VH-VL binders against q0aze0. Designs and how they scored, part 226

Target 1, 268 residues: q0aze0
Amino acid sequence: MKIILVNNRFKENTEKKAQEIAGQLSALNVEVIIDNGLDEPYAGTVDFIMVLGGDGTMLRAARRYGQRAIPVLGVNMGTVGFLSNIEINELAEYLPLILREEYSLEARMMLEVAVFQQQSLLTRVFCLNELLLRSNSPRMLSFALEISGQKLEPYRGDGLIVSTTTGSTAYSLSAGGPIADPQLDAFIVTPVASHIINKRPLVVSPEREISLHLLEEREAIIGIDGQIKMDFGAENRVLIKRAPHPLLMVNLKAKPFFTSIDRSLQRQ
Short names: E, the ipSAE of ESMFold2; O, the ipSAE of OpenDDE; V2, 0.75 times the mean of E and O plus 0.25 times the DockQ between their complexes.

## First folded at step 11 (VH-VL)

Design P13 (framework fv_ragifilimab)
Fold by ESMFold2-Fast, scan of step 11:
Structure P13 (fold): chain C 268 residues (1-268), chain A 124 residues (1-124), chain B 113 residues (1-113)
Amino acid sequence: as target 1 above (268 residues)
Amino acid sequence: QVQLVQSGAEVKKPGASVKVSCKGSGYTFTGYYMYWVRQAPGQGLEWIGVINPDSGGTTYNQKFKDRATMTVDKSISTAYMELSRLRSDDTAVYYCARVFESGSYYLDTPFDYWGQGTLVTVSS
Amino acid sequence: DIVMTQSPDSLAVSLGERATINCKSSQSVLYDSNNKNYLTWYQQKPGQPPKLLIYWASERESGVPDRFSGSGSGTDFTLTISSLQAEDVAVYHCQQYYSTPLTFGQGTKLEIK
């Protein structure tokens, strides 16, 4: 068995834990590839991916490996999150199940984001939560939104979010989007501080293609999963569609999504 | 192991074009954005542009967009930067540089690995 | 364009003493979504390309000695060398990667006193 162990190089305690776990796995005749997230992803075949860290580390792992159809387990090492399944202190308990492949998989849709500089493809990225288009200045944006070739009325405001259902509890929620069952496949399109009062969040089939471009030259940014930032100008266009493969998340113990969200929204 | 090797120094007359090459080795060439930066003698660094070596997509500094052309040849893991209509103030060391993180975007990480530099002298 | 201004243009510091180099951006390079400053520091010795020291304003590149540290947020940034060594003599450049065009400071030449 070959496992990729994804950790965060910038967290010293995470590095030490990764080394400990790699040693334990090697002792059990498991080949371990350590990925700190900064160098190129491992290109060989692997059986399992173990992500040590919080939701941020999981989002990075999803971008790097999510399209390979390999089981990915989130192991939490601190702060409460939504993308981890077990805690680090539980790993020894669940390790025999992992090695015997005794677990279920939950498929989570991902976005494929392609950014063009006029007609040339500048970049393509996959993401688990969302794409955010926003103004990088106090000036509001004017931009065009097309859904499967259908041109909507021009948007004026601070921006727009195109989210997966997994991302419904991230930035889309903060901007007034709905909470969605992450087991459903859909795009959630949420306006950010729209000047037009009647602009509502849209829930759209994941089979559709969404395109965005600016109608005026403005300082704008495309944000991916709250981690990646790109300039976006009038010469740019972004095309968003469902990624070819979902992220396959390992489920070793029940995570009650709705009760977790309900608790998170509780006010004191 | 990661290495960026650039072509040798060149002397050009005003009005000519120069094409500098940068060969990557020790990594997956198409996995990292390639940047071009120049430094005139005794001056600071100046960004020229960036190219996606997989797609060939480019973004240029507006100062250079009328004269600079960036291309790649994936079969030999080599990037090129051609600067046309050379002026004496184009005399500089030209560097290629790789983005720090594989799979990241050109505005998300700094440059980690740099080529050794190519001195281009423009004189009449 | 974001203008990067370093200070001082040059400084001389005695071996073992603290060296401080400042960098100011004309607008914020802090991205509020990830709370990161898109600011990096490079070291350049004569005849050599720049070498990455610090990125995201405060993260040290692998292999860089821990006497180097970066601090600051938004528009004001500092590179500190806690105990200067002879091999630290170089020109230091700050750079923003928040927005294109990517821009660099003019450089600070560090010499032994």
Scores: ipSAE 0.578, ipTM 0.808, lowest interface PAE 2.4, mean pLDDT 88

Design P14 (framework fv_ragifilimab; at its last look DockQ between E and O 0.03; V2 from the best seeds 0.00; counts 0 for: pae O 9.5 > 2, placed apart)
Fold by OpenDDE, look of step 12:
Order: sequence, then structure tokens, then C-alpha cells
Structure P14 (fold): chain C 268 residues (1-268), chain A 124 residues (1-124), chain B 113 residues (1-113)
Amino acid sequence: as target 1 above (268 residues)
Amino acid sequence: QVQLVQSGAEVKKPGASVKVSCKGSGYTFTGYYMYWVRQAPGQGLEWIGVINPDSGGTTYNQKFKDRATMTVDKSISTAYMELSRLRSDDTAVYYCARVFESGSYYLDTPFDYWGQGTLVTVSS
Amino acid sequence: DIVMTQSPDSLAVSLGERATINCKSSQSVLYDSNNKNYLTWYQQKPGQPPKLLIYWASYRESGVPDRFSGSGSGTDFTLTISSLQAEDVAVYHCQQYYSTPLTFGQGTKLEIK
């Protein structure tokens, strides 16, 4: 068995723990690769991904490895989040199950984000939470939203979020988007400070395609999962689809979503 | 305006330690990673490490892993780099440089502002 | 470690002429996820820290004159000064920030012929 341990190098506790876990796994004849985010994704084949840390680390892991259809376990390191399944102090307990592959998987829809320069593809990225289009200045954007060829009225505002249901509890929530059951596949399109007061978010079928482009010469940026930033201008278009592969999240321990969200929201 | 002001020149004996400070101003100190780079006389630049001023998280060039220690004092917007067990080949100008923190991708941006440098001379 | 190699080590160019500095990385610094080259060019004048010129291989930092341009992808990169000015005399450094440890070229000294 080969396992990738994904951690955040800037979280010293996760780095130390990753080393410890790596040692333990090695003692059990498990090959371990540590990915602390400073190098390119491991290119070799692996059987399991263990994410040590919070949601941010999981998002990074999803972008780096999500397309490989590898089980991904979130191990919380004492942070508040929605993407971890067990706590670090529980790992020893569940480790035998992991090694025996005795766990269930939950498929989470990811986004495929393609950014174009005219007709040329600039980049394609998969992400777990959301794509954000926002102004890079205090000025509002004017942009076109198209859903499966249907052109909506032009949007004016600070930006727009296209989120997965997983991402519904992330930035989309802060922008006034609905909380979505993560077992549901859908796009959530949430305006960010729309000129239309009370502009409603859209829940869109995962079978549809979403296209965005600017209608004016403004400077904007594309944000992905709050971790990737790209310049976005009038000659650019972004196409958003359901990713061809879901993230396979490992479910070792029952974690009721709605109970968790209720508890989490009470802390805010 | 953004400024990184470093401590003054140091002269040390071999085996000693040196601690260089870097004070940031004109920006949110905790919002930017702080990198440390050195340059030996007439040589190229060498990366020492980086620290997240907000979390205190660090990563080091393995070359310096056992000798360099980066810390921050957020209350005074100051980063520190301590290098121990100094040798003659540690003689260099040491720079702090900042990078905007963008999510978890701290390597996505270049070093946009630099300190003026601190000359550390190690001699018998 | 990714080794950065600049060429030439030193360069003399006449005023108004084109200056070209090359930088090669031992490994590709192109990030597939965002299709960006994690390559930076710095200008360093005597007694001063490096100054950011180009990032992501071809993006010009704000305030940098148009005569400076970066090009290349993967492992081969070029800094071009289309028309050398007197104030352009400096040492130029390339740097990769694709992976740790971050590494720099050995520097190229640019002088007026």
C-alpha cells in the first residue's frame, strides 16, 4: 500500500505529525509520500490520500489529486471545518480499517474550470468548493452569465460565485448563498454584492454549463477555492462544468452534516 | 508606503550566532509571507526560508534547517532570522523579502519588497 | 533541487541596443494547474536589494518600463531589454518559485559597451 500524506508546511503541528505518521506507516510496510504543498503533486500511483489539517489543506489536496479517483481522508488537526472525517487523535483507532480498506466513500462533485483567452485555453483547473469572479478594483463589474446557452441579464456587482454543494458552506455562504446538502450534485450561483438588491442565488443542474465573461474593459480576477488567483479581463472567458471525476471522500466515522452545520454556525 | 527595515551590520566569530531583524511597515504585516535570502559577496542569491507571520509557520532550506530559526513578533511587525554555528562562508548580506499571502499558495507570487539588507561578517 | 543557470555571466551592450539574458532550469517550472511558469527576474544595482522586474515568466511588475520583457516556458527563459538605457546597468537574477528550495541563477552582470 502507498499513501500520500498531505499537510500544510506552515502548520508546524501538521508537519510534525505527518512525519510521525509516516514513520508509523513505514513500520507497517506502507510506502508513504509526504506532500506539504511545496513541490509538484506526486506523479506516481497511490492507494490512499490522508489529509492532515483543515479545509484549506483538503481543498489543495482535491485540486492536486482529486482527478485520480483515489480515496481521500480528512484528518482534522483541531480546526473548524466541514471536510474532515476524523480527528487526529482518532487516527490510531481507524488506521487498521484504512489499511484493510474497510471504509465507505462519499462522492463529492468538483468543478471543472476552464479559462480561455479568446478561443485559446489558458488553464483548466478542478476544484472542490468554488470559482469566484470578482473585481480587482473598487469598481463594479459588468459581466454576462450564460447557462447552457441561455443568456441571462447582465450582472453588475462586485462579482459572482459558482460553487459546488460542498462549497455551499464556504464563501458562497458568506455571500448569502444557500446551504446545500453535500450529497446533492448542483451548481450554486451566488452574486457578490449585486447592483440588484436581493439578487437571488441560482441552483443549477450539474448537467449544465456555466459561462462568464466581462462586458466592459475592467480588471478582474478569478479565484479558485480561495487559494488560486488569476487575472481575468475582457478577452477572457470562463467555462464551468461538472468535473468528470468526483472527489472520493473517505467516510470512516459518521458525521451528520446538518448537525455539524448547525453547530458550526452557532460559533459564528 | 511599504518598507522593510532590517537591523544593522553584524560582525561575529565562528561558532557564534547572529539574529537579524526585519520590521515591516506600511502594510498588514500578517498578510504577507516573509522570506529570507542571503547573498555572499560577488555571488548569487540563496534562499534561507520563509515564515508565515500570522501563524508562525516556517519552512527552511534544508541547507539551513539545523542552523536557521525564523520567528516573528506580530506586536511590532518584526520578523527575525537567527543563524547559529556561524562559519566564514556565512559571510553575506541577508535580506528579508515579502510575498503577498494568497490562500495556501504562498509560492504563487514573487518577492515584491525587500529589506535593505544586513551584512553579517564572520571572521576570526 | 532545481538548478537555475543563467547565460551569459556578463554582458556588455551598447546604449539603445537589445540586451538578452537567458535562464535555464534543470526542471520545468511550468505549473500545469494554472499553466503559469513560476519564474521571476530581478534587477539588482550595487548596494541595493534585488528589484522585481518580471514574474510568472512574462508578467511585468508595476512601474517596470516596457522595454523589459520576459519570455519562455518550461525550462528555457529569456529576459529582454529592447533598448538598453544607462540606468539598466545592473546584475540580473532569475529565480524559480515552483518548488522548494527556491533557487536563483548565478546572476548576469549587464554593462554598457
Scores: ipSAE 0.009, ipTM 0.459, lowest interface PAE 9.5, mean pLDDT 89
Fold by ESMFold2, look of step 12:
Structure P14 (fold): chain C 268 residues (1-268), chain A 124 residues (1-124), chain B 113 residues (1-113)
Amino acid sequence: as target 1 above (268 residues)
Amino acid sequence: QVQLVQSGAEVKKPGASVKVSCKGSGYTFTGYYMYWVRQAPGQGLEWIGVINPDSGGTTYNQKFKDRATMTVDKSISTAYMELSRLRSDDTAVYYCARVFESGSYYLDTPFDYWGQGTLVTVSS
Amino acid sequence: DIVMTQSPDSLAVSLGERATINCKSSQSVLYDSNNKNYLTWYQQKPGQPPKLLIYWASYRESGVPDRFSGSGSGTDFTLTISSLQAEDVAVYHCQQYYSTPLTFGQGTKLEIK
């Protein structure tokens, strides 16, 4: 069995813990690859991914490995979030179940984001939470949203969020979007400080194609999962689709979403 | 073991074109954006543009947009930068550079590997 | 365009002493969403390409000695060499990668004594 341990090099205690866990697994004849975020993602076949850290480390792991249909376990090392399943001090208890593959999987929709410069694909990125389009200056944006070729009335404001249901509790929530059940597949489209009356958040079928472009020359940014930043200008457009594969999250310990909403939101 | 090897020095007349190559090895060529940067004698560094070696998508510094063409040949892991309508102030060392982090996005990571440089001399 | 200005243009520092190089950007290079400064420092020795020293303003690249450190945020940044060694003689460049066009400082030449 081959496992990837994902950590963040700049969170020193997670790097040390990853080394300790790798040693324990190697003693059980499990091949371990440590991914601390600085090297190329491991390209070979693996059976399982273990993420040591918080939601931010999980977001990076999802971008790196989410399209490979590999089970991913979130192991919390601190503040309770939405994407961890077990605590680090419980790992020894659950390790036999992991090795025997005695766990269930929860599928979480991801976005496929393609950014174009004129007619040419500049980049393609997968994300778990959201794409943010926002102004990069004091001036507001004027931009077009299309959903499956259907143009909505122009938007004017600070920007727009296109999130998954998993991302509904992240930036989308702060911008006034709804909390969504992460077991649903949908886009949630949330305006940011819109100056146009009646621009309410939209919940959109995951089979739709979403397109964004500016209607005036302005400095704008595309943000991905709050972690990646890209320039966005009048010669750019963004195409957003459901990613080909969901993130497959391992469920070893029950984490009831609805009864824990208040605690989880208070701790983010 | 990551290595970027560039083509040799070129001498050109004003009005000509030059095409500089950069061969990448020791990594997945299509997984990393490639940047082109130049350095005139006694001057600082100047960004020319960036190419996605998987899609061929490009973004150019506006200064070079109408004269520079960046391309890749994925089959031999080689990037190219062609500069046309050369002037004497295009005399510089031209570098290719790889982004720090793998993936398909630009402007989010610094350059961790550079080619050795290609001197292009433009004189009458 | 974001203009990067380094100071001083050249600097002579005794072996074992502290060297300090400053870099100012004409606009903030801090992205609030991830709280990262899109600022790098490169070392360039004669006849060689630049070598990455510091990224995200303060993160040391692998293999770079501990005596190199970066600090600052927003528009004002500093590269510090805590105890200068002979091998540190080079030109040092700062660079922003917050937005296109990517821009570099004019360089600072560091010499011993």
Scores: ipSAE 0.504, ipTM 0.799, lowest interface PAE 2.9, mean pLDDT 88
Fold by ESMFold2-Fast, scan of step 11:
Structure P14 (fold): chain C 268 residues (1-268), chain A 124 residues (1-124), chain B 113 residues (1-113)
Amino acid sequence: as target 1 above (268 residues)
Amino acid sequence: QVQLVQSGAEVKKPGASVKVSCKGSGYTFTGYYMYWVRQAPGQGLEWIGVINPDSGGTTYNQKFKDRATMTVDKSISTAYMELSRLRSDDTAVYYCARVFESGSYYLDTPFDYWGQGTLVTVSS
Amino acid sequence: DIVMTQSPDSLAVSLGERATINCKSSQSVLYDSNNKNYLTWYQQKPGQPPKLLIYWASYRESGVPDRFSGSGSGTDFTLTISSLQAEDVAVYHCQQYYSTPLTFGQGTKLEIK
């Protein structure tokens, strides 16, 4: 068995813990590859990915490895989050189940985001939560939204979010989007402070293609999973599709989504 | 070991063009964005543009957009920056630099590896 | 364009003493979604390309000695060398990577007193 341990190089405690766990796994004849999240992704075959950290580390792991159809387990390292399944102090208890492959998998859809500079592909990235288009200045954006070739009336406001169902509880929620069962596959399209009074969040088929471009030269940015930032100008266009493969998340213990989100929302 | 090796120094007349090369080794060439930066003698650094080595997609500093052309040859892991209609104030050391984080995006991380630089002197 | 201004233009510091270099951006380089400042510091020795020291304003690059530290947020940033060593004689540049065009400060020349 070969396992990738993904950690955060900027958290010294997490890096030390990754080395410790790698030693324990090697003693059990498990081959371990340590990935700090910044160097090239490991290109070889692996059986399992263990992510040590919070939701941010899980989002980075999903971008790097999510399209490879490999089981991914989130192990929380003392931060609050929704993408981890077990706590670090529970790992020893669950290791035998991991090594015997005694767990269930939950498929989570991902976005494929392609950004063009005029007609040239500038970048392509995958993400688990969302793409956010927003103004980078006090000025409102004017932009075009097309869904599978259908041109909607122009948007005017602070921006737009295109989210997975997993991302429904992230920035889309803050912008007034619906809470979606993460086991459903759908895009959620949520306006950010639209000046047009009847622009509502849309829930659309994951088979749809969504495109965005600016109608006026403005300072705008595209944010991916709240982590990656890209400039977006009138010469740019973004195309958003369902990614070819879902992220396969490992379930070792029950984590009830609906009671968890209900409790979280009551406290906000 | 990651290494960026640039072509040698050049002397050009005003109005000529120069093409600087940058060969990457020790990493997956198409996995990292390549930036071009210049530095005039005794001056600060000035960004020229960025290229995606996988797709050939480019973004230029508007100051250089009409004169600079960035290209890549994936078969030899080499990026090129050509600057046309040279002026004496284009005299500078030209650097290629690799983005810090592996990925299919830009403008989210600093430059971690730099080429040794190519001195371009423009004089009559 | 975001304008980067460093101060001082040159600085002479005795061995073992603290060196402080400042960098100001004309606009905030803080991205509120991830709470990161898109600011980096480079060290450039004579005849060499710049070397990455600090990124996201305060994170040290691997292999950089712990005497180097970065601080600040938004528009005002500082690079500190807690105990100057002879090998630290160089020009130091700040850079923003918050938006295009990417821009650099004019550089600060650090020399031994």
Scores: ipSAE 0.719, ipTM 0.852, lowest interface PAE 1.6, mean pLDDT 88
ESMFold2 (binder alone), look of step 12: mean pLDDT 91; pTM 0.932

Design P15 (framework fv_ragifilimab)
Fold by ESMFold2-Fast, scan of step 11:
Structure P15 (fold): chain C 268 residues (1-268), chain A 124 residues (1-124), chain B 113 residues (1-113)
Amino acid sequence: as target 1 above (268 residues)
Amino acid sequence: QVQLVQSGAEVKKPGASVKVSCKGSGYTFTGYYMYWVRQAPGQGLEWIGVINPDSGGTTYNQKFKDRATMTVDKSISTAYMELSRLRSDDTAVYYCARVFESGSYYLDTPFDYWGQGTLVTVSS
Amino acid sequence: DIVMTQSPDSLAVSLGERATINCKSSQSVLYDSNNKNYLTWYQQKPGQPPKLLIYWASFRESGVPDRFSGSGSGTDFTLTISSLQAEDVAVYHCQQYYSTPLTFGQGTKLEIK
C-alpha cells in the first residue's frame, strides 16, 4: 500500500506531524510519500491520499491529485472546516479502517479552467471551489459571459465567480450565491456586484461550457480557490468546464452538511 | 538529478537572429513552465516570457513581443528562445528557468532550477 | 508595470555582522485572498545563474542557511543576513511575480569590508 501524506510546508506543526505519521505507517508496512509542496506531484501509483491540515491544504491536494480517482481523506489539525472528515487525534482510531479500505467515498465535482492568450492555451488548472474574475483596481469591469455558445448581455461590476457546489459555501456565499447541496453537480455563477445590478446568480448544468473575456482593457485577475492568482487582460479568454474526474473524498464518520451550515450561518 | 543545460555562447552582427536552446533532464519536461530571462553585463535581470511546454502557449513581455519567439520540442525535452533583429544592447546572458505547471505561470512554486546561461554578444 | 527599486546599490559589511538590503515596489504585491506577498529574493555569484533564497517575501528556500531572512509586506521588503559569512559575497536581486511583466530590482552588490 502506498499513501501520500500532504502537508503544509509553511506550517511547522503539520510538517512535524506528517513525519511522525509517516514513521508510524512505515512500521505497518505502508509505503509513504510526503508531499509538502516543494516537489512535483508524485507520479507513481498511489492507493490513498491523506491530507494533514485545514481546508486550504485540501484545496491544494485536490488541484494536485484530484483528477487521479484516488481516495482523499482530510485530517483536521486545528480550525474546523468543511473539507476535513476526522480530527488528527482520531487518526489512530480510524487507521485500521483505512488500511482495510472500510470507508465510503463521496464524489465532489471539480472545475477545469483553461486560460488562453490570443488563441494559444496558456494554462490549464483544476480546482475544487471556484474561479473568481475580479478587478484589481478601483475600475469596474466590463466583460462577456457565454454559456454553451449562448451570449449573455454584457456584465458590468467588480467581477464574477464560477463555483462548484462544494464552493457554494466559500467565496460564492460571500458574494450572495446560494448554498448548494454537495450531492448535486452544478456550476454556480455568481456576480460580484451590488443588488442594484439585475444580474442574478445562475445555477447551470455541469455539462455546460462557460467562457469569459473582457470587453474593455482593465486591470483584472483570475483567482483559483483563493490560492492561485493570474493576470487577465483583454487579450485573454477563459474556458471553464467540469473536470474529467471528481475528487473522491473519504467518509469515515458522518458529518451532517445542513446542520453544520445552519449553525455556521446563525453564528455569522 | 534535475538539470537545465543551455547552448553555447553566440556572437552575432546587428540585424541577425539568435536561437538559444535549453535542454531539461531528470524531470517530466511537460510538467513545468519554462521562463526566459536575460541579464546585460553588470545590469539587472529582465523577463522575456514564459512558455507552457505541454501546449506551446506563450506569454511575452511586451518589450520583446515583436522580436522574441519561444518554442519547445517535446521529443528532445528542449525549449528554444529566438530573438530577431538584434541590436548591440541585446548583448546579455540569456537564462532559462523552470517553475511547476499546476501552480500557475506566476511562481506558485519557486523557480527551483536555472540553466547555466548563454552569453549572446552583438557587435558591429 | 511594477517598478522594483533596491537600496543600497552596494554594501560593504564586516564578517559576522548584520547585512540589510531593501526593496520597494511601486505598487502593492500583496494578494488579499491568500495573504501572500509575491516577492522573491535571489543570490547571484559571479559567473553563475541566480539562486532562489526567499519566496513569498519571507519563506526560506530549502537548503538556504537560517541566517537569511525576508520580511516586509505590500510595498516595502527587506532581506537580512544576520551574521555575514565569506560565501555570502554576491549580488542580491528582488523580484515581483504579482503581475506581468515580471520585474526585478537593479541588484545590490554585497562585499566584505
Scores: ipSAE 0.650, ipTM 0.826, lowest interface PAE 1.9, mean pLDDT 87

Design P16 (framework fv_ragifilimab)
Fold by ESMFold2-Fast, scan of step 11:
Structure P16 (fold): chain C 268 residues (1-268), chain A 124 residues (1-124), chain B 113 residues (1-113)
Amino acid sequence: as target 1 above (268 residues)
Amino acid sequence: QVQLVQSGAEVKKPGASVKVSCKGSGYTFTGYYMYWVRQAPGQGLEWIGVINPDSGGTTYNQKFKDRATMTVDKSISTAYMELSRLRSDDTAVYYCARVFESGSYYLDTPFDYWGQGTLVTVSS
Amino acid sequence: DIVMTQSPDSLAVSLGERATINCKSSQSVLYDSNNKNYLTWYQQKPGQPPKLLIYYASTRESGVPDRFSGSGSGTDFTLTISSLQAEDVAVYHCQQYYSTPLTFGQGTKLEIK
């Protein structure tokens, strides 16, 4: 059995903890590859991915490995979040289940985002939560949204979010989007501070293709999962579609989504 | 071991073109964006542009957009930066640099590995 | 364009003393979504390319001695060397990677007194 341990290099002592866990796994005849997120992704076949950290580390792991259809387990290292399933101090208890493959998998859709610069492909990235188009100045944006060839009336405002259902509780929620069941596959399109009073969130089929471009030259940025930032100008366009594979999240411990989000909203 | 090795020094006349190469080794060449930066003698660093080695997609500093061309040859893990219509103030050391993180996207991380630099002298 | 201004242009500091180099950006380089400052410090020794020291304003690159530290947020940033060593003689550059075009400060030359 080969396991990749993904750790957060930006948190102190996570590398030491990753080495400790790697030692424990090696003692059980498991081959371990440590990925700090900076070197190229391990290219060989692996059986399991263990992500040590909070939601941010899981989002990074999803970008690197999410398209390989490999089970991914989030192990929380202290930061509370929605994407981890167990705590680090519970790992020893659950490790036998992991090694015997005694767990269920939850498929979470991902976005494929392609950004073009003057008709050439600048980048293609996968993400688990959302793409955010936003103004980088006090001046509002004027931009076009097209859904599967259908051109909507121009948007005016601070920006737009295109989210997965997993991302429905992230930036989309803060911008007034709906809470979606993560088991549902859909894009959620949520306006950010729209100047046009009746622009509403849209829930669309995950088979749709979504494109965005600016109608006027403005200072804008594209944010991906709240972690990656790209400049976005009038010569840019972005295409968003369902990624080929969902992220396969390991479920070892009951973590009921609806009661968890309900309590979170009550701030208890 | 990651290395970026650049072509040797060039002396050009005003109006000529120069093409600098940067060969990557010790990593998956197509997995990291490649940046080009120059430094005039005694001056600060100046960004020229970035290329995605996998797709060939480019973004240029507007100052260089009409004179600079970045390309890549994946078969030999080599990136190129060609600067045309050279002026005396293009005299500089030209560097290639790799982004910090594999699968990284432009503007989300700094440069971790740099080539040794190529001195381009433009004189009449 | 975001203009990066370093001060001083040159600095002479005695061995074992503290060296401080300042960098100011004409616009904030703080990305509020992830609360990170998109500012990097490089060390450049004579005849060599720049070497990454600090990124995200305060995160030290692996292998960089702990006497180097970065601080600041938004528009005002500082690189500090707590106890100058002979090997620290170099030009130090700040850079923003918040917005294109990517821009650098003019450099600060650090010499031993």
Scores: ipSAE 0.571, ipTM 0.806, lowest interface PAE 2.7, mean pLDDT 87

Design P17 (framework fv_ragifilimab)
Fold by ESMFold2-Fast, scan of step 11:
Structure P17 (fold): chain C 268 residues (1-268), chain A 124 residues (1-124), chain B 113 residues (1-113)
Amino acid sequence: as target 1 above (268 residues)
Amino acid sequence: QVQLVQSGAEVKKPGASVKVSCKGSGYTFTGYYMYWVRQAPGQGLEWIGVINPDSGGTTYNQKFKDRATMTVDKSISTAYMELSRLRSDDTAVYYCARVFESGSYYLDTPFDYWGQGTLVTVSS
Amino acid sequence: DIVMTQSPDSLAVSLGERATINCKSSQSVLYDSNNKNYLTWYQQKPGQPPKLLIYWADTRESGVPDRFSGSGSGTDFTLTISSLQAEDVAVYHCQQYYSTPLTFGQGTKLEIK
């Protein structure tokens, strides 16, 4: 058995904990590869990925490894989040179940985001939560949204979010989007401060292709999972599709989504 | 282990073109964006552009867009930057540099590895 | 374009003393979604390419001595060398990677007295 431990290089207690866990796994005759997020993703075959950290570390792990169809377990270290299944102090309890492969998997859709300059592909990235198009200046944007070849009336406002159902509780929620069951596959398209009165959030089939481009030159950016930032100008176009593989998330402990989000909203 | 090796110094006449190469080794060449930066003698660094070595997609600094062309040859893990219609003020050391993090968009990370530089002298 | 301005253009510091270099951007390079400053510091010795020292304004690259530190947020940034060593004689450059075109400061030449 070979396991990748993904951690956050910039949190020293996480690095030390990763080394400690690697030692424990090695003593159980398990090969361990430590991925701090900066070096190239491990290219070899692995059986399991363990992510040590919060939701941010899981989002990075999903971008690096989510398309490989390998079980990924989120192990929380301090900050409560939606993407972790167990706490670090519970790991010893659940480790025998992991090694015996006694767990269930939950498939979470991902986005494939392709950014073009004219006809040239600049970048292709995968993400678990969302793509955000927003203005990077006080001026509002004017932009075109096309869904599977259907050209919608122009948008005017601060931007647009294209989210997975997993991302429905992230930035899309803050912008007025619906809370979606993460076991559903759908794109959620949520306007950000639209100046067109009847622009509503859209829930669309994940088989659709979504494209965005600016109708006038503005300072705009594209954000991916709140982590990656890209310039976006009138010469750019973005294409968004469902990624080829979902992220396979490990369930060792029941985590009821609806009661968890309900309690979180009550605390607000 | 990671190494970027550039072609040797060039002397060109005004109006000519120069093509600088940058060979990557010790890493997956197509996994990292390649930047081109120049530095005129005694002056600061100036960004020329960036290329995705997997797709060949490019973004140029507007100042160089008319004259600079970036390409890659994946079979030999080599990137190229060609600058045409050379002027005397194009005299500079030209560097290639790799983006810091694999799989990230090029604006998401700094440059971690640099080539040794190629001096291009433009003189009549 | 984001304009990067360093100060001073040149400074001389005695061995073992603290050296401070400043960098100012014409616009904020703080991305509010991830709370990171898209600012790097490079060290460049004569005849050599720049070497990455600090990224995200405050994060040291692996292998860089702990006497180097970065601080600041938004538009005002500082590189500090707590105890200058002979090998630290170089030109130091700040760079923003918040927006294209990527831009660098003019450089600060650090010399020993």
Scores: ipSAE 0.669, ipTM 0.841, lowest interface PAE 2.0, mean pLDDT 88

